VHH binders against Putative pumilio homolog 16 (APUM16). Designs and how they scored, part 18

Target 1, 332 residues: Putative pumilio homolog 16 (APUM16), of Arabidopsis thaliana (Mouse-ear cress) (q9fie9)
Amino acid sequence: MANNNSFSMSTMFNTIQEILNEEPLTVPSPPSRGGYSLFHIRKAEMDIQRIFNFMTGSEDLKDDISVLDTGTLMWMASLMTSDCDYFMVITTNKNGSKTLQKLMGMSDDMDVFFFEAIMRLFIHVMTDKYASYVTIQGMRVFQQDKRELMYDQILRYACFLAGDQYGCIALNEIITDLDDPYYRDQLLDIVANNALLLSNDAYGNFVVQHVLKLRDSRCTRNIADKLCGYCVELSFKKYGSYIVERLLEAGDVPMATVVLDLLACKTEMLIRLARSEYGNFVVCKALELTNEILTADLFYGLVNRLMPYRHLLHRSPRSKIATILDSMSVPN
Below, E stands for the ipSAE of ESMFold2; O stands for the ipSAE of OpenDDE; V2 stands for 0.75 times the mean of E and O plus 0.25 times the DockQ between their complexes.

## First folded at step 6 (VHH; framework vhh_7nfr_2)

Design u03 (from c09 with T31D S57D L100F Q110R; at its last look DockQ between E and O 0.05; V2 from the best seeds 0.00; counts 0 for: pae E 23.5 > 2, placed apart)
Fold by OpenDDE, look of step 6:
Structure u03 (fold): chain B 332 residues (1-332), chain A 124 residues (1-124)
Amino acid sequence: as target 1 above (332 residues)
Amino acid sequence: QVQLQESGGGLVQPGGSLRLSCAASGFTFSDYWMSWVRQAPGEGREWVSSISSGGGDTYYADSVKGRFTIARDNVKNTLYLLMDSLKSDDTAVYYCAARFYPGSYNHFSRYDYWGQGTQVTVSS
């Protein structure tokens, strides 16, 4: 009895969440700075280690930050951001990232250091599991001018980030948090324009799915347009099928786009799709959603194409499609 | 129309227990991560707990960990919060919130839908 684990959006999100919750196996040691006098080096080394320990220590540090004076915090910020490797060691640490996020927004002067460090290491930070949240926090708490510069970088590398394991998650978070319509629309446009590429990507597909869930009519339409003619192909794929399902649910125009692709393909292909591991859900969804008065033409189009092959569809253990077709054959 | 309706709040003594419910309608409940968020008088919103779309993963704030249990019934479109060993500090309005996409940050701005809240008062 093959446990037909039906692919669901919930499963996908759970997987994403699992990825986010995984603890890093190894905490990198802070880099040793070789160039300063031995005394300065020792003091500096001690300070570096102390800061590292403080930043990466247990969550109970919330109380400790409140006890630190502004001068000390500024000094810490300066030191943490003075070296790119050191900054990365802290930001890529789970606790370090959290602590940094807490420090961000406390002072505009401090934020300058964090902003500059993020900008210098933008791709590295954005493609890291924990460090990316530092950027996200910056996008929330930094002054507008800094946020704009960060947006520009995000736009520039949007497709790259979408195709990255952690970048795609960060990008989705940013899209969700964006309160500026200008930048949001630009990101949505980038995603829409690259919808086919991203839908075929192991990570990019999450971004497309996320954007479709936002139910932006313009973006959804654009995605539908870009995926027109490719819906059948996508439906054979695990993540692609889900994208197509989302399109079916997104409204009349996207639904029609998908259904028309299903109707336009060769009969053999349609039947193969209906019997396929992922495509069966797409075809089923299409039938379910078109079974309305206003879309009756689409529904009957599908039914008429599938009905002659009903016997093949019954052989498929997962076929809700066959059930739907059977319900149509009963002469009232 | 999307609706989240909380119920089960009330007055309880310290050490007591309550069960909150949130009835969802107007959206595909099973596709959404669900959360409880509370707000005490004069304080900001505080995240309490989250549960994944399928119910397989649960998350708790440190302040309620070990005392509260979040659960969901996707057939009934209902979210639950079992609250045990209640403390005075648990006094707040408790809100049910829905989010389609999970994230590490439980900022209030990320939730798609909110309930009206239910008052929980823990007082001797």
Scores: ipSAE 0.007, ipTM 0.217, lowest interface PAE 11.2, mean pLDDT 83
Fold by ESMFold2, look of step 6:
Structure u03 (fold): chain B 332 residues (1-332), chain A 124 residues (1-124)
Amino acid sequence: as target 1 above (332 residues)
Amino acid sequence: QVQLQESGGGLVQPGGSLRLSCAASGFTFSDYWMSWVRQAPGEGREWVSSISSGGGDTYYADSVKGRFTIARDNVKNTLYLLMDSLKSDDTAVYYCAARFYPGSYNHFSRYDYWGQGTQVTVSS
């Protein structure tokens, strides 16, 4: 017969899923054997089950969370964070994450529990769709000494987070919110110094794009410097082409960096790029953005290289470059 | 040769409904992601909704979630926007737009084809 008194990760997750779809469990009377072992195990399971039901229930039904007394809230915070499985099951639930965010910032003593749990599980929390917002909320509401420790961890794992499906989203939220120049400049420098690797990554490219949209001139220049000489290679690639397009839009210096890279390659390579699945958009945007008096040398540099091959560019019905070149032709 | 032609716009009272259609010709409609983009007088373009080439994924701006429904018929080469619970702020010219490559739907320079637009006016 079964003699298991302990939770397991799989068993607890299955139980939580059942609770989310069922009525609350009623606490039974303890056996009269004179021992407390089974009673305490069953009570702890029932207590955490009730906390799970409360934390993961609809947010509309819990709008009055602020009226709970401090002792109850401290007990809940202590129990929720007492086990990594308890914390992760709550924080990876959409409603659990939202409810926990409401609890954060209410009491510095309660926040210690949340802070320690987040730091113990930092990578797991930051790479989850819902739990990552608990960390983001902590950086908004925790005391400065805790926030500084959290920023240190973000800096340490920035490139790993940038390469993760949910970590990149969380990292971008943190970059948007970060107003401390010391941590902001360090984080932006880490992104810029790794720009080539991140630009080739399925998720990291979103972080590079986000940082370019901040319009921080130093960071934008650093990214352009790191990508100098690689813009043609990047433009052949799905993710790299997006970065090169953002760089073209980011200012005169990064635009010039890209266009000079395009002009530095052999004409055969430029034509291959202009006909390619992703590179055609880069060449088209380069033409559009340089078609001004102040950038006329760059514009005509591109046009003079492309025009002799207009017939090849025209044979791609989805390419816009041939249409642009046709508008530059002498009418017949 | 490529054409996107919107229809179904007009005047409607607040809380009313409209159905926009966009008839496509001159390209392989089923290969393209389709979007609705609107522009109010004196304002920039605002993305409204997008649908994947196969129709399996739909996306909506926060301002229209729950009120607008995008759909497509790849047999008839037609894009639709069902607009319910219309508000004065929905008054705009509505354009259909096609793009071959997926990506951020806010990147309007990446759209290959645009319609001429249809006027939607919500006023009492």
Scores: ipSAE 0.000, ipTM 0.092, lowest interface PAE 23.5, mean pLDDT 81
ESMFold2 (binder alone), look of step 6: mean pLDDT 89; pTM 0.906

Design u04 (from c09 with T31Y S50Y S57N; at its last look DockQ between E and O 0.01; V2 from the best seeds 0.00; counts 0 for: pae E 10.4 > 2, placed apart)
Fold by OpenDDE, look of step 6:
Structure u04 (fold): chain B 332 residues (1-332), chain A 124 residues (1-124)
Amino acid sequence: as target 1 above (332 residues)
Amino acid sequence: QVQLQESGGGLVQPGGSLRLSCAASGFTFSYYWMSWVRQAPGEGREWVSYISSGGGNTYYADSVKGRFTIARDNVKNTLYLLMDSLKSDDTAVYYCAARLYPGSYNHFSQYDYWGQGTQVTVSS
């Protein structure tokens, strides 16, 4: 009685809620912002609107950033990051995000404001279509100490981000941009350890696919290990089948893992898979890739299991499998 | 002045528990990744555990996995190591180490700051 501990999405949500209910990391109190003089409320409102218009205006107006003095830019950065809602409004705007990305890296002093804002709103920023690019840019241009803290948050919320519509995209970009093997390996480990969960998720599967495309041997092996016994089930699914195909292509060990799953399943299931919308590609690829001298045992194993049902496979509109089988003279 | 001060070491029986603390001062503790490293008599340094700057990620050597727990309090600028089910092989001087820059946790040359160490002795 295999206790199918169905890791219910509900448990993941509960864990995320628990994580969200954990007291916000006390972001170090911003350095005592010297007494920005109480800009008269009215002047402040006008300035807020002007800044917003500037930040979200057309790209043609952005050539004006080069004309702004350092003091003005610092003031703008301070004002934009003084309120979380205001910062979010700018960063979630397509043009605003782009403008912010340009401002980032201009000075270390300015970057402190942006860093603090990103850290306070980390999940919100990372799960937004445009705002996530601000974080990505920060990871490129910020000082090492700030990037270190950001990496910590990325690692902490990696699974959550992977399951998000925009977070998964941001995460993939970050993985691609990571130059440091230390952080990259940690992130890859998280993805690999959660490969089954992510492969079954509407957005997480993209992260797994992305990681497999990187062709990291250790990570790929780990993913194969985690998906061992689940390859047949995954192959019935659209995105799951892509993952399994990538594993077949990744090397001898991952390929063997997939093929062994195909060989271990019930005959009815294998035939069903071979005739299925997505599974037929997996089975076909498995046959194609194992048709080599070194993997002949795997190839013939598949052929022997499929051959008795050749007539059923010929009825399938996608007859590549049948064609391969027909080409095989079963030695009497 | 940068300082890491370990405490909590002592003599314990096999199967016993200890709690080590490392008090940090003179630098921004919350920016640093922290490790516990130990050195047994006549042996080289061995990495024990590693924790991220925010405490969200923890790593353990295989030799201590399931028995030791690393934690940190960034408000108190303190690193902890909870040691359960202690064995004779756990006898060593335990050091707290801090690193700002990324790298392999077992590359000891990459750590910026080190404590003086605290002695842990597991003996029947």
Scores: ipSAE 0.007, ipTM 0.259, lowest interface PAE 10.1, mean pLDDT 85
Fold by ESMFold2, look of step 6:
Structure u04 (fold): chain B 332 residues (1-332), chain A 124 residues (1-124)
Amino acid sequence: as target 1 above (332 residues)
Amino acid sequence: QVQLQESGGGLVQPGGSLRLSCAASGFTFSYYWMSWVRQAPGEGREWVSYISSGGGNTYYADSVKGRFTIARDNVKNTLYLLMDSLKSDDTAVYYCAARLYPGSYNHFSQYDYWGQGTQVTVSS
């Protein structure tokens, strides 16, 4: 499961079309809106091409869905989830995903088919741009016993999903929606316990950033604790510097953790950081936030190490560090 | 024709209880997620409670959590709201609403059917 985006709609769509086209169709496709063809769809006459057209149409299907009897809806759910390829072709289509989300929650018995398909294909669904929203909808509308099993899978694969291009987006949506303290706290703890690895990841950093934006004091402290000793290293990097800046802004304890890391490195390294493409913003923000009476020791700790190199800091474009140092009333 | 008819409203003293009912006809009730929504005089609509089509999931506004209970009977096609520990702030017209496509409970334009409302007055 090392491959992201391995499933392609074009490949699966062509495969489904090849299966259907091996048997000549003599019946026109049903209308997607206002027609009678949906009322006559039966298991024996069901055609996967017609289900695909129904599910992936761009039109609102409310009138068509609301008049179908329960047996027909159950049969449709059974057929489109009966084959992994059918399910993935439908759910990886933008409109197919949206239409499936509309069907979810209508019937607990029908939802069993959707739940089982999602769980069978969990990683493939969660790492797809559109299919991942089907799982998110299930978390909103399924019965509690199904949602709990889905939460368990999210917790198990949280770090893998956080490192995926689309999985990180889906995970952030789940974090936003999750109101159950038991599962929310466990998920936040997994993110915090892996904060260093995630902060260095091209996609995982967005999950750490999202969690910090929740302003959950316990989670923020846990992240600060796990990043302690690594803030200088992170601040040289584009994504790492964003994380460190968010930590500086998150409260007095996280701010102190970052500043103490900056003060713990050698002066040579601190100056290199202050002149660097991304680290200059971290040092500047640390100076701005510590320039208060209760944090004077931290502020002057930074100033005393930076002031002898003020000339070099003036040569850094768009940096405000030199301006802050120039405003000091103490001789250099 | 689709019809939602609320009943059970009335005048009650603070701390009292009421049981609202919403009788549904003209559509497949068991497919629809249902809400109670209230509107006080001169105020906008406020979402109160939301229940899944099968009744397995229930949701409550913070202002009523622990005091109100939503329930449904898919055999009788009836939605209920059991209101305990009523306060003067609960005074409003209470509406039931139905939607086929479940989603955010507070997007009132996404509800397909609305009842006529029943007055609840908590006074004295």
Scores: ipSAE 0.000, ipTM 0.469, lowest interface PAE 10.4, mean pLDDT 82
ESMFold2 (binder alone), look of step 6: mean pLDDT 87; pTM 0.888

Design u05 (from c09 with S57D L100M Y101W; at its last look DockQ between E and O 0.01; V2 from the best seeds 0.00; counts 0 for: pae E 17.0 > 2, placed apart)
Fold by ESMFold2, look of step 6:
Structure u05 (fold): chain B 332 residues (1-332), chain A 124 residues (1-124)
Amino acid sequence: as target 1 above (332 residues)
Amino acid sequence: QVQLQESGGGLVQPGGSLRLSCAASGFTFSTYWMSWVRQAPGEGREWVSSISSGGGDTYYADSVKGRFTIARDNVKNTLYLLMDSLKSDDTAVYYCAARMWPGSYNHFSQYDYWGQGTQVTVSS
């Protein structure tokens, strides 16, 4: 279960309490023009407003980062990460996120500042449209010890991220980028172990679908096993039906798991599924995918259960099931 | 260790008010969706109210809508339930519960952490 995280949260909580219980601290807006250059600025003149202007300014209007001296870059990194509000204003900005990603990896000493800020604000960063890519970039360029700590946080919060509008996108990017089998297998196992919950979630279903598209045989089998006994129930639901269709497409073993689940329910329930808004597509796809010599027992298992009810299935709009059944019968 | 501790329950006359609190420790409170669930003697659990991890979305059972207010303080790691216009039907043990991701609020097996409960009794 969870201890406190690896960084002290007490200072952040006190700062948040001040924001919640008093008038908000006003964060200044960037100037509209002329304030985006840090070229030749002295350390004594550095202030957070100049950093905001530089980080959030248009790329075609600011200095090439490689021209700035190391001392300027180091002071900039220190100041922008010194306060949670400063860091979040910069990283949730489209240009701020992209500029920060360019700074990351340039210096291990600078990266310590970025890493510590990301870890203090991990959930807020990972659930933001633009800031989440700062974390993804860190996993690409940071030293191994930092990357391992970041993966630990990803594993800890995987289900929360999967249920978030932007977190699910960021999580899918991380899953795609992972080459380390130790962390990849653990993350895939978390998705599979929570497959039923995620498959019913408005955003989590996209994570399950993404993982199935990776074609990892072990993970796909684990998902099929966790959903075994639930495929009929899921198939009545919008997001659940999408997952079952993807599972049918994912390989012979997952497909058989789904079809056997369909065949195990009472015929009345199977007919209700075949006539339902979403389940008709699952039954149709199961028929289409099993209509081969090597899966003929599964195909005819379905056909034999459905055939006595083909008159009812003809009344189902946009369903191909009745057409398939008619092609299998001998005209009388 | 993870702990959820409810307080603020007690004996109240019909039409009265109570404020329940649930103090959380041992986990990152601000990332969890929080709920109040109640159980009257001899009956099943009934979902009462839920609040999103950031506090921006609140949800109420029809039986308490307009009378109860859920709130949270992510700095103090505390969940609140402000109960007004209490009725005898509100008599129950009230539990706070935490779940890490959104989903059906009445799927009680999906909650990661539960409190021990606080008794609310509404009688004359």
Scores: ipSAE 0.000, ipTM 0.170, lowest interface PAE 17.0, mean pLDDT 81
Fold by OpenDDE, look of step 6:
Structure u05 (fold): chain B 332 residues (1-332), chain A 124 residues (1-124)
Amino acid sequence: as target 1 above (332 residues)
Amino acid sequence: QVQLQESGGGLVQPGGSLRLSCAASGFTFSTYWMSWVRQAPGEGREWVSSISSGGGDTYYADSVKGRFTIARDNVKNTLYLLMDSLKSDDTAVYYCAARMWPGSYNHFSQYDYWGQGTQVTVSS
């Protein structure tokens, strides 16, 4: 009895969340700074180590941030951001990232250091599991001018980030948090314009799905337009099928777009899709969603095309399609 | 031996000015945050001002902001407090204090070294 674990979209998101919740690997040691005089090196080393320990220490130690004076915090910020490698070691640490996020927004002057560090290491930070949250936090707490510059970088690298394992998560968070229509729309446009590429990508598809869930009518329409003619092909694929299912659910226009693609393809291809591992869900959903008065033409179009081959569809153990077709063949 | 020695205190009329100095020895002065803390008769210790090790950052209590200026000379191992527009409420013993990171302005236990203090009296 093969446990048909119906990989629902919710399962994907949960899986992503689970991946996010996985225990951090090995805590990197702070980098040794070369070239400073030995004495400065030792003190600097001691300070570096102390800061590292403080930043990466247990959550209980984080309460200690409140006991630190502004000068100390500023000094720490300066030191943490003075070296890119050192900054990365801290930010890529789970606790370090969290601590940094807490420090961010405490002072505008301090934020300058963090901002500069993030900007210097923008792609590295954004594609890291924990460091990306530092950027996200910056987008929340930094002054407008800094946020704008960060937005520009996000826009510039949006497609790249979308295709990255952690970047896609960060991007989705940023999209969700965006309160500026200008930047939000631009980002949505980038996603929409690259919908075909992203839908075929192992990580990019999550971004497309996320955007579709936002139910932005303009963006959804644009995505539908870009995927027009490709829905059948996408439906054969695991991630693509999810996208197509989301399109079917997104409204009348996107639904129609998908169904029209299904209707326009060769009969052999349609039947093949209906019997395929992922495509069967797409076809089934299409039938289910079109089985309404206003979309009856689409529904019957599908039914008429599939009905002659219902015997083939019955041979598929997972085929809800056959059940739907059988229900239609019962003479009143 | 670590030593912080305050000087420059005295009697001044309201509206007057004083310059306090703290001479440091026995430790690497340039690596410490330095602070002025005062204690009025019958009152607790009050943080007045702090300066970063390099002198680039200065911090002041609200009560003295705009009137007092903290400075340091790392070559001379000396901390300064310029006090302008003095008020009767500024009457206190002023202490020089040194601390390394981590620290808090008001967490006095975190200071590593303290001076003996110098008396400042503002009276007509």
Scores: ipSAE 0.000, ipTM 0.258, lowest interface PAE 11.6, mean pLDDT 84
ESMFold2 (binder alone), look of step 6: mean pLDDT 87; pTM 0.880

Design u06 (from c09 with S35H G54Y N106K; at its last look DockQ between E and O 0.38; V2 from the best seeds 0.00; counts 0 for: pae E 20.7 > 2)
Fold by OpenDDE, look of step 6:
Structure u06 (fold): chain B 332 residues (1-332), chain A 124 residues (1-124)
Amino acid sequence: as target 1 above (332 residues)
Amino acid sequence: QVQLQESGGGLVQPGGSLRLSCAASGFTFSTYWMHWVRQAPGEGREWVSSISSYGGSTYYADSVKGRFTIARDNVKNTLYLLMDSLKSDDTAVYYCAARLYPGSYKHFSQYDYWGQGTQVTVSS
């Protein structure tokens, strides 16, 4: 009785909540807002508003960044990152995010401020529609030591990010941009290890699909292994069917894995799948791809199972499966 | 209780070979990246080699590349290091380490589990 410890999404959420409840690393308390005179407060407020307007203003301001001296830019960077809420307001703005991305990489000293802000707000930034691009840009332009620390966070929260509406997009971009095999392979392993969970998730399935498109043989094989026995079930689902189709296309081993699942399931289930909204494409693709000399056994296995029910498959107006079967029944 | 136990260390002549083993228990071994780290007397820790959880992807420090081979048996929960063409500079305590999400292999403080180490001495 293999205790399939089904890593429930709820456990992941609870763990994340526990992590979020872990006391934020004591970021050194911003210097005690000593008694700044009302004047200093107003000036500071004005500066904050000016910076905000500058950062979130129209794309025409691109020319203005080039005119700013390094000292001013450093000051701006410092001010923008001095408060987490303020940083989030800028980064979650479409234009603000773009402007930040432009500022990143201009100076190593400036990048320290941005890096620290991103790290403090890592999950918040990575799960935002626009702010996540700031992190992506950081992964491109930051020094290696900073990128490594960011990778640690990405790896730590990879499954969580994969299940998020915007996090999954960011994660896919990061995976694509990764040049270091050591880090890339780790992410791919995480995705592969969680392939079943992610394939059944509204957003995670995009990450699995993306990884399969990369055509990493090791990762693809691992995914196939994890999805072995679940391909039929996945094929009834919209996004699951896409994943299974990608596996069929990925090579001989993944293809065989899928086809063997189709051959191993109950006949009633196979016929249901062949007639289903999404599953019919999977079965059709399986027939098409196995119709080769080297995979003839798999092809004929499918044909033999489906042929007795040909009449049911013809009732489906768009059944390519029926057409394939008909072509086989013609006695040469 | 989580345990990593290294074995196979000893005295060997230059040019000789050793096989280190690390027996793991108390955690899901197959899900962890495994690492070998060594520390010579008076020196800091040095990363030697890493192996992935599923795919047998292997990584080596430049100093040992072509001479050392890392391997794992997930059925036996054992990590191996085959060391060939040993040099005097390979003299160190060798540690087995595990990390679920090994980010930078240079960040030793982030490894989840460590063995006690096994002494390797290369001396004529």
Scores: ipSAE 0.219, ipTM 0.669, lowest interface PAE 2.2, mean pLDDT 87
Fold by ESMFold2, look of step 6:
Formats: C-alpha cells, sequence, structure tokens
Structure u06 (fold): chain B 332 residues (1-332), chain A 124 residues (1-124)
C-alpha cells in the first residue's frame, strides 16, 4: 500500500472507484436493477407496497409498532431489506427514515437485516438527507460488533463524506456521538491530517469547524500544525476565514500559531488582508483576542504593523480594526 | 523490503516485567498506526494495544489495561511494549503489526505488515 499514503479528494475518488469495482463483503453494493411497479407485483411482492405505506404514512408509529407481534416485525424487516430499491425508497422518505429508526434496536435478530442493508448501500445511505439518520441510529443502538464494522466504513469514507452536502452533516453527528476513544481519535486524526484540503471545501470546512468546536486539545493542536503557514492564504477565502477564526478561538497555542502566521507576512500583504472581504474579520478577531495582558507582545506586533496605515483602514467597508487602533495610545 | 522484527521476549515469573521491541524497516514508519497482537497456543489472535502514527494516543485491550504500556520512537523506527505485572494468561507469541489507515482492531486481515513474533512465557 505504498502507493496510497494519504486521503485527498483525488485519492478518495480513486479509492471509492476501486472498492466499487470489486465484489465487496462490507461496502455498498453496485446499483440495483430497476424495480417493478408495486401495483403489478405478484401476491408476495404486493406486501412490499403495504410495508411502504406503513413505513412512510404515520409519524405516530411508536404505538403502532408496539401492537405488532415479533413475527410480523421480522417479516417486515426481511422483506424491506431484501432488495436495494425497496430499502432506499423507504429510507430516503422522511417518515420512512423515522419509522425505521424506531424499529432499530428492538431485536438483535431484526437488526441483522438493517445492518446488512446499510453496509451494502453505505455511501448511498450516508449521502442522503434522511437515510443517513438510519446509519446514525444504528451507531447508537446496534450491538458492539456491528457498530465496530460501521466505524470502519466511517473511517474509510470520512473525507468523501465530508465533501458531500448531506454527508458532512451526518459525519458531524457521528463525530459528536462517537464515545469510543479508539475510533473517535482515528476519525479526528483523519480530519486533522486533511485539514487544509477540507478547509478549502464548500462542505468539508464545516467538518473542520465542528471538530475544532469539540475543543479536543490533541486534535486542535494537530489541525493548527497542518494549517501552520497557510493561515493568511486561507483568510482571503470565505470558508478558509471561518476556519482561521475558529483556530483563533480554540486556545492559546492555536491562537499564537495564527497570529505568528499573520506577523510573518509582509506588511503590504497584512494590510491587503485587513482590507479584504473575509480577512478583515480574521485580523479584527486576532486584535480582539490578543488585546490582553498575557498576549501583549502579539497584540502590539499586529498594532505596530497596522497603525501606520490607519487611513487606508478607515476607507475599508469594515472599520472595526480602525476603531481598535484609534483607541490605542500612540507615541508622539 | 518491509521488515518488522520483534525482540525482548522470554521466560518470566508471574508478577514480573518484560520489554518488547519491534524494529521496522522498508516503509515510512511514522505514517503507520502500530499494534501489538498476541496468540496463545491453540487460540486465535487477540489484539493487545495500538498507538497512533506520531504517538500520544494509546489504546489497550481490557485484559492488559493498566499493566502494559505501548510506545514508539519514530526516529529509531521502533515500537515498544512495556509489560508489567505479568500473569500466566499473558503467555503468547507477541506480534508487531502496522496499518496505514485506521480501522477496527478486530480486522487482522486489514493490517498491512506483520512481524514474525516473539515468545513470552509466564510460568511459576
Amino acid sequence: as target 1 above (332 residues)
Amino acid sequence: QVQLQESGGGLVQPGGSLRLSCAASGFTFSTYWMHWVRQAPGEGREWVSSISSYGGSTYYADSVKGRFTIARDNVKNTLYLLMDSLKSDDTAVYYCAARLYPGSYKHFSQYDYWGQGTQVTVSS
């Protein structure tokens, strides 16, 4: 595995294609064949239409579920998971997803059907607005050996999911819920090791922000290390500036990393950043957070670079930096 | 050529201590998560401990937690296992293993490289 040493968007795409080209035991299956119209199916398959209507029709299903006997529930679980199309039609429906979540955890034998369907369709489930919550529920209620296999899939696809509109939301919920330190630290390491790539992504930046909000000192340190030397570049960008602001707020060491990056660039570049659409917020926050006794050297480092150019900063659409500078005592 | 070479095994009394080493070559050691796995005679493999790529995060099976310490030296490309308060149940061949991508400790087929093992025997 010398050839595949890191997760990147290109590497992640190639890895997914490589997996999909094999007959996997634990990855989503190839696309299913077209389905039949439920209206025209044999007697046994007309039962899937009944299951679909039941699963998608009533949001008050807790009482309805408790009335059904175990044999009926097992039959339903078996049939709805018997085909990829059946499972996806039910789980991508808002009510179908909620109802399935209520069924999960009721029986270990029934959970086997749900687990196998989720694993067969993992990527399709995790990138859907509603179906992804079925996987999240499985992570909460399945037996430990099933949950560990699901953690493997999360770890394998983490960067791909982070770059998806719904996958990033689902991944963030899993990161929040994950209480096993062994798998949690591996997932946090994947996010941190790919922090630069993810911070520049329209959806991946939300995963980096979420991880920084956890205030896990080890992970925050790792992210700061990976972004060191890139904070000015990121601060010119919409999503990158959010990440840099989160680093400034994350603790003394990440804050110092950002401020030292700002101080390391030429004064002309720092002024350009301070006047830029997104970077002005980063510079302002750096001034606000370092304007304290214990960080006075960082604060005055920034002030001394910015003060000669106050006039240009007053002409900026955002003059909060200029206000801070105006409040300072200046030598004659 | 990838090599993982364990050393430091031997015979020890119950309550004794032992330090295992695993010398790595032929791959970029610092990019891999490293693991100790053991196998008692006639038994299946049992995960013992794991350590993250640059150290700092360590994980232990319940059977060894508080008694064993995993460590690594990425300059010397060496993995360690410090074993304290040894019990007869700890008797096994101990293997050093490497994995590039993180995953379940239970999926030994997903580990990329394995050592030849070193025997640890705990007897009265």
Scores: ipSAE 0.000, ipTM 0.455, lowest interface PAE 11.0, mean pLDDT 82
ESMFold2 (binder alone), look of step 6: mean pLDDT 88; pTM 0.899
ESMFold2, look of step 8: ipSAE 0.000; ipTM 0.151
ESMFold2 (binder alone), look of step 8: mean pLDDT 88; pTM 0.897
OpenDDE, look of step 8: ipSAE 0.126; ipTM 0.633

